# VHH binders against p49116: the designs that were tried, part 44

Target 1, 238 residues: p49116
Amino acid sequence: EGPLLSDTHVTFKLTMPSPMPEYLNVHYICESASRLLFLSMHWARSIPAFQALGQDCNTSLVRACWNELFTLGLAQCAQVMSLSTILAAIVNHLQNSIQEDKLSGDRIKQVMEHIWKLQEFCNSMAKLDIDGYEYAYLKAIVLFSPDHPGLTSTSQIEKFQEKAQMELQDYVQKTYSEDTYRLARILVRLPALRLMSSNITEELFFTGLIGNVSIDSIIPYILKMETAEYNGQITGAS
Short names: E, the ipSAE of ESMFold2; O, the ipSAE of OpenDDE; V2, 0.75 times the mean of E and O plus 0.25 times the DockQ between their complexes.

## First folded at step 3 (VHH)

Design a17 (framework vhh_brivekimig_d4; at its last look DockQ between E and O 0.05; V2 from the best seeds 0.00; counts 0 for: pae E 9.1 > 2, placed apart)
Fold by ESMFold2, look of step 3:
Structure a17 (fold): chain B 238 residues (1-238), chain A 121 residues (1-121)
Amino acid sequence: as target 1 above (238 residues)
Amino acid sequence: EVQLVESGGGVVQPGGSLRLSCAASGFTFSSYAMSWVRQAPGKGPEWVSYISGSGGSTLYADSVKGRFTISRDNSKNTLYLQMNSLRPEDTALYYCVKGGYLPWRDEFDISSQGTLVTVSS
């Protein structure tokens, strides 16, 4: 009853740490990624349909899809973040790790393949010129996925996903009426998100300050934050 | 006015233990997550640990995991850090901070004087 998303859910403005350092460092990368993570969680939490599913279901959904939401956020904000520069700096670090024999060869190969997949995904989204409305609906489609193990209320989640798909279809048809295949081209990009490894995302964007971070383990805390604390995490202020 | 006062620091031998306390006032303590942050001489601030408002969730920096225990007593508006098996690299000025500062963030709103921990042979 009513649209799944409102215009407030289309706004997705990432504010980067300022100033950008001459040479990218782990602190800048991790702060930038943290802002995107909290912006993505704030976005999901603000959706009335998401709120209606209840706290335990909310936690289960976000644990299952946070990496997909984060990856869509990376693609949407790739220019603001200078993502290509960040990934190049990470590749250089990995090459140094090979030189110093610090990581297993299997792990380095996994990380390089993940970086390539992420670059390909972001490039494909940029080629399609995906707009803010389309990103919002794509995020909703991945958020309300009923096929993750262990979910309750899967029939209601499926109905919300179908509603997101319908609203995306209506938007694309109205806004891109001359491009009859746009919806299909957009939707076929989604399966690539399921192939992205959450633990490699953690290594690329979150591990460099103190050690391993499991985003999965902090999801309940992130979802329960007060709004003022959320805003501080999104902008890096406290 | 939000006020945080740390205590319990001192000089200990390697392998020793200390318990830090943080007395909080000026806000509803149980409604906010709390963190410990430390700053070694000549270095930037480092996040140490986090505890949720209820005390049901805790997080630790890898450098202290298994040795440090964060806790809180919401009836006394007090945050604690039990520090065991102390090492020379734990030497720092320790601050409590209102809010859930997490391991990948390095911008902290430190508003207190902190308590000094020195681990020395």
Scores: ipSAE 0.012, ipTM 0.302, lowest interface PAE 9.1, mean pLDDT 83
Fold by OpenDDE, look of step 3:
Structure a17 (fold): chain B 238 residues (1-238), chain A 121 residues (1-121)
Amino acid sequence: as target 1 above (238 residues)
Amino acid sequence: EVQLVESGGGVVQPGGSLRLSCAASGFTFSSYAMSWVRQAPGKGPEWVSYISGSGGSTLYADSVKGRFTISRDNSKNTLYLQMNSLRPEDTALYYCVKGGYLPWRDEFDISSQGTLVTVSS
């Protein structure tokens, strides 16, 4: 069996909506998030091992980890997205909701903490100066997580995750040989992803796009999209 | 008042092509996702395609995937549906829907007259 990932899986280019508005409205934020979500899922689809799991397993797997993949994508694309600005805009919108008494105090706290965690995670990844290969392997490790409930083919998923980890190890050893503990530093960031609520992420980034519909519900449809179709959307159809 | 006016329907032979248009007014068109929905005689409404406000994201029903293409021109407040390789089962009234009707939604609001597409030999 060949490697889990190839150089083609390292490329992860997000195209932002153009032009960027002076004021980041909910629509812009949601569109940007949507593109990232689509990109992340299409990236997953491009992995032969992922394809080998079958449609049902693939769907279940992505449903389980989409928030983590999305968050890694945010970190990876933070500069291109101007994530800090987006988060600031989200906070501003949240403040408006607060003023309108639409949220409980507890909910406000939860949302604000989530934003904080998200920002801290992205900052931490930036500080580590994670490269494209490392992100690809981290995403693969997150994607092929066998510990989610309800998954089929867990043995195979575990195998793929192990392969991702091994390849990451080899890459880091080869590329960053002088930094003996880089692999460990990178991997210990992964638990932070599971501290983040998918529900809150959905609310912050996607409510303007899909309304009250869950990301969970739309994942099968996204995964059924043709890659060529997606690429066409990004490269100039809008 | 929100107005949606569909056009471009007609009679075509199997394998033929049509291009539907929807002229939108009464709201900020670019701020809303749009969808095409169709209703065949004697059947319930069926979601056909979705497009985000910017046009950067599109979705299709399995029944039309690879054959239909949804697009929009926000400068003209117009939604389009390019239909290729038409089949008899594509015969229906086609409606433009504001806000993006999706298969997982239970809310279906048709406020327009639709445009009739008939595919027959």
Scores: ipSAE 0.017, ipTM 0.320, lowest interface PAE 8.0, mean pLDDT 87
ESMFold2 (binder alone), look of step 3: mean pLDDT 83; pTM 0.832

Design a2 (framework vhh_brivekimig_d4; at its last look DockQ between E and O 0.01; V2 from the best seeds 0.00; counts 0 for: pae E 10.2 > 2, placed apart)
Fold by OpenDDE, look of step 3:
Formats: sequence, structure tokens, C-alpha cells
Structure a2 (fold): chain B 238 residues (1-238), chain A 121 residues (1-121)
Amino acid sequence: as target 1 above (238 residues)
Amino acid sequence: EVQLVESGGGVVQPGGSLRLSCAASGFTFSSYAMSWVRQAPGKGPEWVSSISGSGGYTLYADSVKGRFTISRDNSKNTLYLQMNSLRPEDTALYYCVKGGYLPWRDEFDISSQGTLVTVSS
């Protein structure tokens, strides 16, 4: 069967849209988010075990965990994205919407709390100084989660998740041998991902691009995209 | 048009071995996971094994694990199934299928004729 991940899966380089505007507009934010989403999905596609599960199962898995993968991507790419600046821009846009009386008080609270959770999560990951290998395995653990409703291949998915966990453990033990509890500190961050609303994430980062279309509905298309098409978007050819 | 042609089937005694082949055309072979599916007389289709596009990852049904080996040659657009320690219950029509692991599926997109494997004393 072989290892779940290889060194090729550690690379996770996000290319930001160019040029960067003087002020972050909705289009820039959405484009940046879109690129991260595509990068995350295509990263999943690059995993041999993921490929072996077949298209239907792959789609179901990604539909179930895209928000978590995306959030891990945000944390991993926070510096390159200037995530703090993006989030500040989103808050500013939200304030404008408030002034225009477009959102209810309850909705505003929910959205602001979500932004706070995102910031806290990313900050926590930065404090832990998570490296590329650890991120790769965390994403794999999130991807191969057997506990999502509607999954039909839970046994095999569970095996993959266990393998990801084992490989992560081995890596951490080898790389951070002096830090006995590092693995535990890393894994206990994962529950925070499931406290985040996919709907709110979608609204914050993708509304400007997809309108009323859901990320859930476009995931099959993203997963079917050719690598050349993806690369074209990353290089700004689109 | 996707074309899959299986070969290598035959009659073998219990404990014997066979090697199945599947010639693929009409798509970028290396870009897709492939699977073997079998259908025994009077039974529905059963997933047997899957392999990733690059060949770096393989999956097996519990019933064949340790006895069957799936492999592929992307330069030849060919999928293989090495079957060792064959049992009477392995008797079935074997199909090559485009796509990965689908143990829950009772209907497969089978567009090929398959190859017959008969295990009998």
C-alpha cells in the first residue's frame, strides 16, 4: 500500500492575485480565496489513496470537509495572504453593510464571531509554528474523516485517517524528539475547525465570485478540472 | 470512447494462479484510478481491487487480500490482476472498470465483456 503522503504532498504554495490593490476589495478577497480552495482540492487529488477511493467517494469527502481544509489552508498561508489584512477588510465591508441595514443584529453577531474564531485558530497555529509536513498530515486527517453523514466507504476512510495519524506521529517523534507532547498539542486544534460554519465561510470569502451558487455544488467541477487549467489560474492567466 | 478489453481468464484448479489483463483506450489512462469487479453466477457484482492512477496505492476486498495483486503499466495502458491461491468461490466473470474503490455499489459501469475465471477440481 505504501505511505499515505510523500514529500510531494508537503508543498503547498499559494500564489496571490497580482497586482494587489491599494485597498482590498471584494473581488481580490474572493479571488484569493478561490485560489486557496482550488489549491486545497487539487492537493487532495494528488494523494494516491484519495484517487483510489474513486470519484464518488472523493466528491463526498471533499463536500464534507472543504471548510476545514480551507481553514487549514488559511492558517498555513496566512502570511502570504496577509490574512489579518483580508479579515480586517471583510470586517470593514461588513460594517458598511450594517450601516445600510442589510443584516440583522443576530447575523452580524454570528459573522463577527466566525471571523474571531478564524483569527484565533490561525493565530494558535502560528504560535505552534506548524510546519509543512504537519499541515499536510493534518489536512489528510481532516480529509479522511469517517464520521461525516452519508459516507459509504467509512471503513477504508478510517484506515486512511489512521495511517495519516500514524505517519504524523512518526514525523513528529523524529523531527521534534525533545517535545514529547507536540503531537497532542497539534491534534487538539482540530476540533476548532468543526465549530466553524461553512455557510458563513462561504459568505465571507466566496459570495462575490459564486453568487448564489454553493461551494458544495461546484466541488465536483473543481475536482474534475485539469491541472493545466488550475495552473493557468494560479499564474493569473485567467 | 472509453474501451476496456479484459483477457487472461480460464479454467484452473483450486490453489492455482491466473493473471488477468485489461487493455484500456479512449482516455488518459494514467490519470484515472482503475478497478477490478467480478460477478459470480447468481450473484451481483462485487468489487475486488482498485489502484491509483500512478500505481502507488492499491486497495483490496477482504475476500482477496493476500491472494490477489493489482498492478498497472501506464506506458502500455494496461491493468493487471495477479490471482494466486484461487478458490472455487473466486469463480466469476471479471471486469475492468474505470474508477476507484466502490464497495457500496451494486451497479457498475461495465462496458466490457469481461473475462471468465473458473476455479474447479
Scores: ipSAE 0.310, ipTM 0.676, lowest interface PAE 1.1, mean pLDDT 90
Fold by ESMFold2, look of step 3:
Structure a2 (fold): chain B 238 residues (1-238), chain A 121 residues (1-121)
Amino acid sequence: as target 1 above (238 residues)
Amino acid sequence: EVQLVESGGGVVQPGGSLRLSCAASGFTFSSYAMSWVRQAPGKGPEWVSSISGSGGYTLYADSVKGRFTISRDNSKNTLYLQMNSLRPEDTALYYCVKGGYLPWRDEFDISSQGTLVTVSS
């Protein structure tokens, strides 16, 4: 037993591919996003409470919440990723796709609305100046969500989530003692994460190409990787 | 069910050009990204290029960028690779594969015989 998270779970350092290309391209975006995904999965599986739930439960949890964890990672790393520039490049590409090849207006509208929601979320987190401890606890709260369909051990998952909430509360109260409503402001941001479509996140960041492999299908293999393989994937090494 | 048939390979001198084609059947072609992969004798498969289902996104390996152009014709269920300024190191069997670029995956499911490109004097 012990605290849910320790200082080792606060470190979250994203390393961008180098050199940055003169013009953003899908390869650079996919590599950057892949590093963030692997960093997020490594973070989740390193948590003792997560390990205690067992392999099938772990896979089910990550399948249910990977997009929320990834989105928190985008917000946390938005500056180092130049995320606003990446999203602007994607928007320009989508507008060209409308003009050139008559793609479905409904799908492009859905993708544009998702981009706007993502930008709003990241901006709101930046305005609150969310720190690394707060991000770590928010990620734990979304990871240990007991209300996803098909989960087992939901009572234990709920207890872990409550513990993450309590540790966040203690941290915020002690660190931001003069901001009485900071915890409430932070927590009201979480429902926006459930509005993020994993399908659209895959299209924006992981393939850029319709018909590619789903992140959901590879999660069992990502979670089983040896630590040395993770470090190679996080840095882009072969 | 899925069938991919490459053509257009041959022998060409350095600096020359070739256009490869891949006829696809057994799936809804326009809904899937497609890739070209090559394998030189005695080496493992190397990703060359990918294109989105719509054709709106293209990706290239650094070794071919600026020299090769991937394209598709969804009305003919056909994938193309225009290869210009060919070099001896481009000599390989070229395969088309169903699916796009994944930066963490270095294996491809090759299900076809490919088309041989030989660049030599």
Scores: ipSAE 0.006, ipTM 0.198, lowest interface PAE 10.2, mean pLDDT 82
ESMFold2 (binder alone), look of step 3: mean pLDDT 84; pTM 0.843

Design a3 (framework vhh_brivekimig_d4; at its last look DockQ between E and O 0.04; V2 from the best seeds 0.00; counts 0 for: pae O 10.8 > 2, placed apart)
Fold by ESMFold2, look of step 3:
Order: C-alpha cells, then sequence, then structure tokens
Structure a3 (fold): chain B 238 residues (1-238), chain A 121 residues (1-121)
C-alpha cells in the first residue's frame, strides 16, 4: 500500500505570532498554543490512512489522543517557540491567580507538578536529539492507538500503528545504524505522554474556557475546517 | 468580498424570545463553520455559539447553553440564532462571524454592523 507517511507529513513548521512581545503575556501564549493545536490537527488530517478511517472515527481518535499529540508538538517545537520562556511566563501568571484566590491549593500543586513533568519530558526528548522523521512516526504511533475505550475500527487502527512502528524501526536502523538501542530509547518515552492531564493542559495554554466546553468538544470543528480557513488559523493571517 | 448582515434584534422583556438571522455572501458558505459573537456595553467581544459547515455539530458558551439554538440553512446562505428565556445580561450587539472560533480566543474578525438585542424589564 506504500509508506504510511511521506515527506509532506514530516514537515511540521510552527509559525509564531509576530512580533514577539518584549514581555510574554497570556494572549501571546494562548495564540501560540492555538497555532500548535491547529497544526497538530492539520497534520493528522493530512495522513491518507487517517482519512481512510472516516469522519466519525477520525473525530473519536483525535479526541482520545489530542493531548499526547499536542505534548509531542511542544517537545518538537520547544526551541522555535521558546517553550521554557513560555512556561516561566505561565508560572508568573499563576502567582497572580494565587493572589486573587482563583485556584485552590490542591489545584496549584497539580498544575505545578504537571509543568515539571512537561519540562522533564521535553528535556528528555531534547537529550535524545529526536529528528523530524522520528517525531512524525511517534505522532503516528500515538494517533493510531487502538487501546482507547470507545473506538471503532480498532483492527484497522492497530494495523496502521504497526505500520508506523515498522517504518520508524526501518528509518532509525538506516539513519542511525551505529546506535543499536536508539529505537528502544525513543519508544520508552511514549508512556509519559499518558501521564499528561488534558484538563491541566487546557488551563495552562487555553485560558478562557467556560463551563463544560473542552478541546475534546471543539475537535470536530477543527478537523472539518476548510483548508484555507485552517491555514489562516495557524498563521494568524486573516 | 465576504459580507455578513445581521438582523432580527430588538427590545424584549426578560423571559422573551428573539430569532437572529445572518445573510452571508462572498464565500462558499457551506464549507465554513459559522459563529455568533456578542459585545455588551463597555465589554469586549464574547463568543456565543458555533456551528459546523454541514450544521451537524454545534457548540455553546455555558452562559447560553439550553436557551439559545444555532442553526443554518445552506440553501439560503443564512445563519440563525434562536434566543429563548432571554435575560438582561444577554443585552448586547450580536455579530455573525465566519469560522469556528475557539471559546478562549478573544480576537474576532468582526466586519459587520451587528444587530442590537436589548433585554429590559
Amino acid sequence: as target 1 above (238 residues)
Amino acid sequence: EVQLVESGGGVVQPGGSLRLSCAASGFTFSSYAMSWVRQAPGKGPEWVSSISGSGGDTLYADSVKGRFTISRDNSKNTLYLQMNSLRPEDTALYYCVKGGYLPWRDEFDISSQGTLVTVSS
């Protein structure tokens, strides 16, 4: 059937809002995060295997894994988006929330632990020097995960995941032939993604959520956007 | 050139109903999600509701959920907002906007005049 991904699926270029303010603010952080979210959803939508699953399955699959895809995107784009600076700005913003009694003490602890876990994950990926092809296959393995409850077409999803795993293995062995254990070191990073809370990710990067609205609920709209509208969302051009 | 024209606003008592309309032209209406945004006096724009291009998926701000219903007629290039059980805090200038906006974004591409809804006892 051919490769699961092509070079067009490996390209993952995040365009930061311009100009970068001298002092980062919540608006800049939320716009940057929104662009990454849209870029991640567009990436998933562009994969022929994903398209073949059908609209309802597509939505269910992305709902199950969007936070893992987003977290991989943060790690991949950490340098270009200055993620460490953004996380520092988020911590400073949290200090204002403490002073205004907007968050409980237990919530603050949960949020700070999540920030630490996120930083540790990104540092671990940077130490491995994960390249763009490896990120693309890791995202595909995460996307085509058949073990989420409530999914349909799990046999087909499993086949696509196996294909992504085999193609990653082939790529690593050919490209890093002198590093016999690279594939294993890469794959053992994936379980940490399941520890990331989608609820806390929303609080950190997508401030302004009201009531029961969640990224999970918005995913169908993002996936169904016309390509021109979608590209405008990820560049901020209008 | 994208054009959006709102209508159906007016003055109504609390508990009343209004139906807003938005006539769209200059783009392939059925291919885009659409949203309603409102702006109360002295406040910034607030997202109210969104609907997918096909009309099959809808989202609502918590403040209007259960009271407002967004819909569209793709054959007439028209977006609607049925507003029931209106409250004084619903008083605002209502705009339709091209696109499925996210609830946490506060930047909206408003290029229309909107339609005023006033809820007063």
Scores: ipSAE 0.013, ipTM 0.381, lowest interface PAE 8.3, mean pLDDT 83
Fold by OpenDDE, look of step 3:
Structure a3 (fold): chain B 238 residues (1-238), chain A 121 residues (1-121)
Amino acid sequence: as target 1 above (238 residues)
Amino acid sequence: EVQLVESGGGVVQPGGSLRLSCAASGFTFSSYAMSWVRQAPGKGPEWVSSISGSGGDTLYADSVKGRFTISRDNSKNTLYLQMNSLRPEDTALYYCVKGGYLPWRDEFDISSQGTLVTVSS
């Protein structure tokens, strides 16, 4: 079979809500996050290997790794999103919650640590100057992770992951031939993704709009939705 | 049972204004974000605007930004949509929806009849 990813999978363009408000409200944050989530899921959906796994397996796979994909997306789109500003806004909102005594001290600590982890991860990726191809392959490696519980077709998933890794390796060797350890340096960042709580991510970026609905529960719908439908909802029909 | 009743629709000329209302019952109104969705003839439902439970946060579709204003009165369990500078393309049935904007909302829980807005010269 052909390569796992093509040049079409390298493009990852996030369109932000416009204009950016002076004060980033919860809705702006949630909309931005939702767009990223959608983009990430549709990216996954666009991969032939992903499609080959079938709907049930696809859903399970995305449920298992959406937080990691989302986080990689944050890192990749950090500049376009003004992620630092968004995170600062989230912290401000959190501080307000603290003042209202709505959160326990332990919970506050957990949330703050999570924000820190997100920022550090994104900063680390920026320092590495990860390009679009590398992000695409990293996302593929994360997506096709066979080590999540409850997955079917784990052998096939593993094969896809290996393909992603191999293609990444080839790309890095070709593109960054003078940097012998670049591949290792990039891959070493992946474990940080699994230290991040999906629950906290959901709370930080999606609580304002989703309410009591979980990202887990809506993933099947996202995967079924047409991109045109999504765009129509955001921009309105002209 | 959740009930949403829209009102305020009508026929207006381009550039005109309308104010839509939605009376909500059957749930704790202030605990939920609310949204307006519209459906033009021959088109699918389109998200228009959302407002947080407290009313402190608002969001708008690009097509209505600067022209529409969403608001709510939690003491009256009522959602509003002030529509200014109306255009023919704003012609649609407008629905009040419980919940905030969700990009994956391919099925809007449209349990109400909506209110018709017609913008025509």
Scores: ipSAE 0.006, ipTM 0.262, lowest interface PAE 10.8, mean pLDDT 87
ESMFold2 (binder alone), look of step 3: mean pLDDT 83; pTM 0.835

Design a4 (framework vhh_brivekimig_d4; at its last look DockQ between E and O 0.02; V2 from the best seeds 0.00; counts 0 for: pae E 11.5 > 2, placed apart)
Fold by ESMFold2, look of step 3:
Structure a4 (fold): chain B 238 residues (1-238), chain A 121 residues (1-121)
Amino acid sequence: as target 1 above (238 residues)
Amino acid sequence: EVQLVESGGGVVQPGGSLRLSCAASGFTFSSYAMSWVRQAPGKGPEWVSSISYSGGSTLYADSVKGRFTISRDNSKNTLYLQMNSLRPEDTALYYCVKGGYLPWRDEFDISSQGTLVTVSS
């Protein structure tokens, strides 16, 4: 009953830590990424269909897809985050580490390949000029994936995913009526999200806070965390 | 309070082996990647190896790859470093550190006393 998403779910406003540092540092990257993760999880929590599935199912869904949601968030917020600058600085650092022979070549290769795949994905989404409505429906399609192992209520999850697909189709056909194949071009980008390694995402974006954390272990706490509590922690409120 | 206590260091001849241990307390060990870092006389800290929170992924500095093996036992909150084919240049104070390798990391969060490894006749 009713649309899966409302206009309130299209708003996805990421605020960056202030002040901007003169040079890239691990604290700025980790805080920026943490804000995006929080925003993404709370976006999912705000969806009535998600709420209807129950807390255990909610946790299982988010654990299964958090890296895909995070990656879509990176693409959507790439300009606000200056993501291309962040990734270029990481690449330069890795290249300097190779020059100094400080790290295993196999690991650096894995990390470089992941960064390249992430850059390619974000560039492809920017090239298509994906709008906020389209991002919201893509995130919903990824969130309500019924094929994850161990899920309950898979019939209901599948119905929500079909509804997200229908609403995306309707939106694209009305808004981009001159482009018959826009929906197909958008949907063909989604498989690339499964190629993103959650382990490497954790190392690139989340290691600076209390060491390397397992995002899986903190998902239940993030889903329960109030915005005021999170903002107090991140802003360093004294 | 986070505490990391290293043990297993000692004096060993070139080509020998040692097994280092690190007992962890004051945090949920199984939720964090862990690393070994060493500091040779007159040099700054050098990253040696890292292991993911589950133990499913490991990473090694080129200088130790093939000779050292990092492992963990999450049920005992313990990190290990098996060091084989030891060389004089492996002589250092070895620390365990909470957290994995970051490509932009220039500093290490050492919070322990370490265990001394000396490779000499």
Scores: ipSAE 0.005, ipTM 0.216, lowest interface PAE 11.5, mean pLDDT 81
Fold by OpenDDE, look of step 3:
Structure a4 (fold): chain B 238 residues (1-238), chain A 121 residues (1-121)
Amino acid sequence: as target 1 above (238 residues)
Amino acid sequence: EVQLVESGGGVVQPGGSLRLSCAASGFTFSSYAMSWVRQAPGKGPEWVSSISYSGGSTLYADSVKGRFTISRDNSKNTLYLQMNSLRPEDTALYYCVKGGYLPWRDEFDISSQGTLVTVSS
């Protein structure tokens, strides 16, 4: 069996909506987030090992880890997305909601903490100067997590995760030979992803587009989308 | 009140082209994705195409991919559908709809009169 990931899986280019509005409205934020979500899921689809798990298992797997994948994507694409600006805009919108008494004090705190955690995570990744290969493997490790409830083919998933970890290790040893502890430093960031609420992420980034529909419920549809359809959507081929 | 007025329909021969327009009023057009939906006689509404609020993203039904092009002019509050290589099966009332298309949505809020496209030899 060949490697889990190839160079083709390293490429992760997010195309932002153009032009960027002067005011980052909810629609812009949601569209940007949707593009990232789609990109992340289609990235997963491009992995032969992922395909080998079958549609049902794939769906379950992505349902379990979409928030983590999305968050890694945010970190990876933070510069292109101007994530800090987006988060600031989200906070501003939240403030408006506060003024309208739409949120409880506890909820506000929870949401703000989530935003903080998200920002801190992205900052931490930036500080580590994670490269494209490392992100690809980190995403793979997150994707092929066997510890989620309700998964089928857990043994196979575990094998894939191990393979991802091994390949990452080999890459880091080869590329960063002088940094003996780099692998550990980057892997230790992964637990932070589990501290983040998928519900809050959904609310912050996707409420404007999907309304009351959950990301969980739409994942099967996203995964079934044709690549051409996706490409057409993001490139704005008119 | 949201108003959508479609125009540009007509009778064309197979292989012909039409350009549909939709004039929108009563809401901030530039803030919403828009869609085209069509309904053939005796059939339910069928999604045709959607475009994001900025026009930066477009989506098409498989049946019209490569033939139809959705576009918009936010300065004119107008949605367009360029239809090329028309086929008899494209015959339908075409409606402009506020909002984008999601595969998990099966309902369309059609409140306009539509414009009739007839493709016949």
Scores: ipSAE 0.006, ipTM 0.283, lowest interface PAE 10.8, mean pLDDT 87
ESMFold2 (binder alone), look of step 3: mean pLDDT 83; pTM 0.834

Design a5 (framework vhh_brivekimig_d4; at its last look DockQ between E and O 0.01; V2 from the best seeds 0.00; counts 0 for: pae O 8.8 > 2, placed apart)
Fold by ESMFold2, look of step 3:
Structure a5 (fold): chain B 238 residues (1-238), chain A 121 residues (1-121)
Amino acid sequence: as target 1 above (238 residues)
Amino acid sequence: EVQLVESGGGVVQPGGSLRLSCAASGFTFSSYAMSWVRQAPGKGPEWVSSISGSGGSTYYADSVKGRFTISRDNSKNTLYLQMNSLRPEDTALYYCVKGGYLPWRDEFDISSQGTLVTVSS
């Protein structure tokens, strides 16, 4: 039994690639996003409850929720990443693609709508002043979602999600006492994560990482990495 | 390594004022709520006040509301507690904590030595 998270699961430190280029470019954006993705996957696999579910269940869960975890990571690290600057650079590239007739107008509209939704989500999280303890529990709640299709052990996954919700409630009530609706305001942000398209996230942030191979297809490899190799991916050391 | 160092305590007469400071290092200060917790001799820890990461929201125990003001300066990684209209019942060792009550510890995250406030006639 025991608590779902511990001190080791709250620290979430993203380090940005060096050196910072004079002009933001695809390589810098992709490296930054890759570090966040690997940091998020390292976080998930370090949780004892996650480890207890078994390899097939772990792979299924991460395939279902990696984009939600990544989006929470973007919101949590938005200042460190200068996310607003990255999104502005992406918008400029999209506008240039219209001028050169490189993309269909329908696709660009879909991508721009996704960017607006992402900006709105990150702004709403910033306005709520979500702290690092709260982010850790929010990530756990989205990770242990029992209602994704094809999952096994859904009753155990539901128990872990309930535990994350109860521990978050306890933290919020005892840290933000008098803020009667804080927990509810935080939790109502989560449905927006299901509206984020993993395909568009891959286009925005990962075009140079895997080309035509989806992040879904590499999830089993990422989850099996040796700790030293994994840490190299987070820091770009290899 | 997270470090929290309190200062500004001392001996003061009832009705007096003190300003406590807490220097924080080893973590991204602005990303976390901060709290003040106090412990009188022979008693358990008592929550006093909390402040959100940006400083936009503040929270107080009923026993100190209207008399104490919590604040933070994120550019200096420093947390403050302005204590006015002090009473003998405020005599305690005051601690600065990162966040507040931690579910996995089942207690407040007190990891520092604190600063002593004595209110005596």
Scores: ipSAE 0.469, ipTM 0.812, lowest interface PAE 3.0, mean pLDDT 87
Fold by OpenDDE, look of step 3:
Structure a5 (fold): chain B 238 residues (1-238), chain A 121 residues (1-121)
Amino acid sequence: as target 1 above (238 residues)
Amino acid sequence: EVQLVESGGGVVQPGGSLRLSCAASGFTFSSYAMSWVRQAPGKGPEWVSSISGSGGSTYYADSVKGRFTISRDNSKNTLYLQMNSLRPEDTALYYCVKGGYLPWRDEFDISSQGTLVTVSS
């Protein structure tokens, strides 16, 4: 069997909505997030090993790890997205909403902590200067996680994860031969992803557009959508 | 419970104008983007336009660009669609939808009755 990932899987280009508004509104944020989500899921779909697991298993995997994939995507696309500005805007919107919706102090704290975690994670990844290959493999490791409940073909998933890990190791050793502990440094960032609430992420980035629809419920549709169809919609939605 | 009630539909000649309204209740209206969707006879639902929660950003399908204008009054929890230069192909049931345009929207959560727009000579 060939490698898990190829050079084609390294490319991860997010196209932002245009034009960027002077004031980052909820729509802009949600649309940006939606594009990232779509890109992340279609990235997963482009992996032959992922396809080999079958539609049901694929859907289950993405449902289990979409938040982690999305967060890695945020980190990877932080500059293009102006993520710090987006997060600041979200905080501002949240403050306004708090005044209107009488959110509990505990809930506010949870949401603010989540935003802080996101920012810190992305900052940490930036400090590590994670490259496109490393991001691709990290996403693969996150995608092919066998430890989620309810998964089928767990042995195969585990094999794919191991393969991703091995390929990452080989890449890092080859590319960063003078940095003996680089692999360890980047892998130890992964646990931070699982500390983040998918519900809060959904609320922060998607509530303005999706409404009552959950990310969980739309994942099957995203996975079935043709990339060409999506691209056509992006160009038309100006 | 989310309620959306459309109004303003009617019969108009080609080149004419109509203004649709949607009264929203059961949610914080200003916190959500809103959309108009239409369904012509024998066709599936088609996205027409979306507007951000604040109203600062608007989006249109190519078929209605330059002719339709989406707007909202958050103080009244009302969404509007000004339709100018109407064409026979604009004939459809028009629905107000909670949420903005999403690339995976093949199906719209249409829970309202819609308002009928008929463009005929």
Scores: ipSAE 0.015, ipTM 0.284, lowest interface PAE 8.8, mean pLDDT 87
ESMFold2 (binder alone), look of step 3: mean pLDDT 83; pTM 0.837

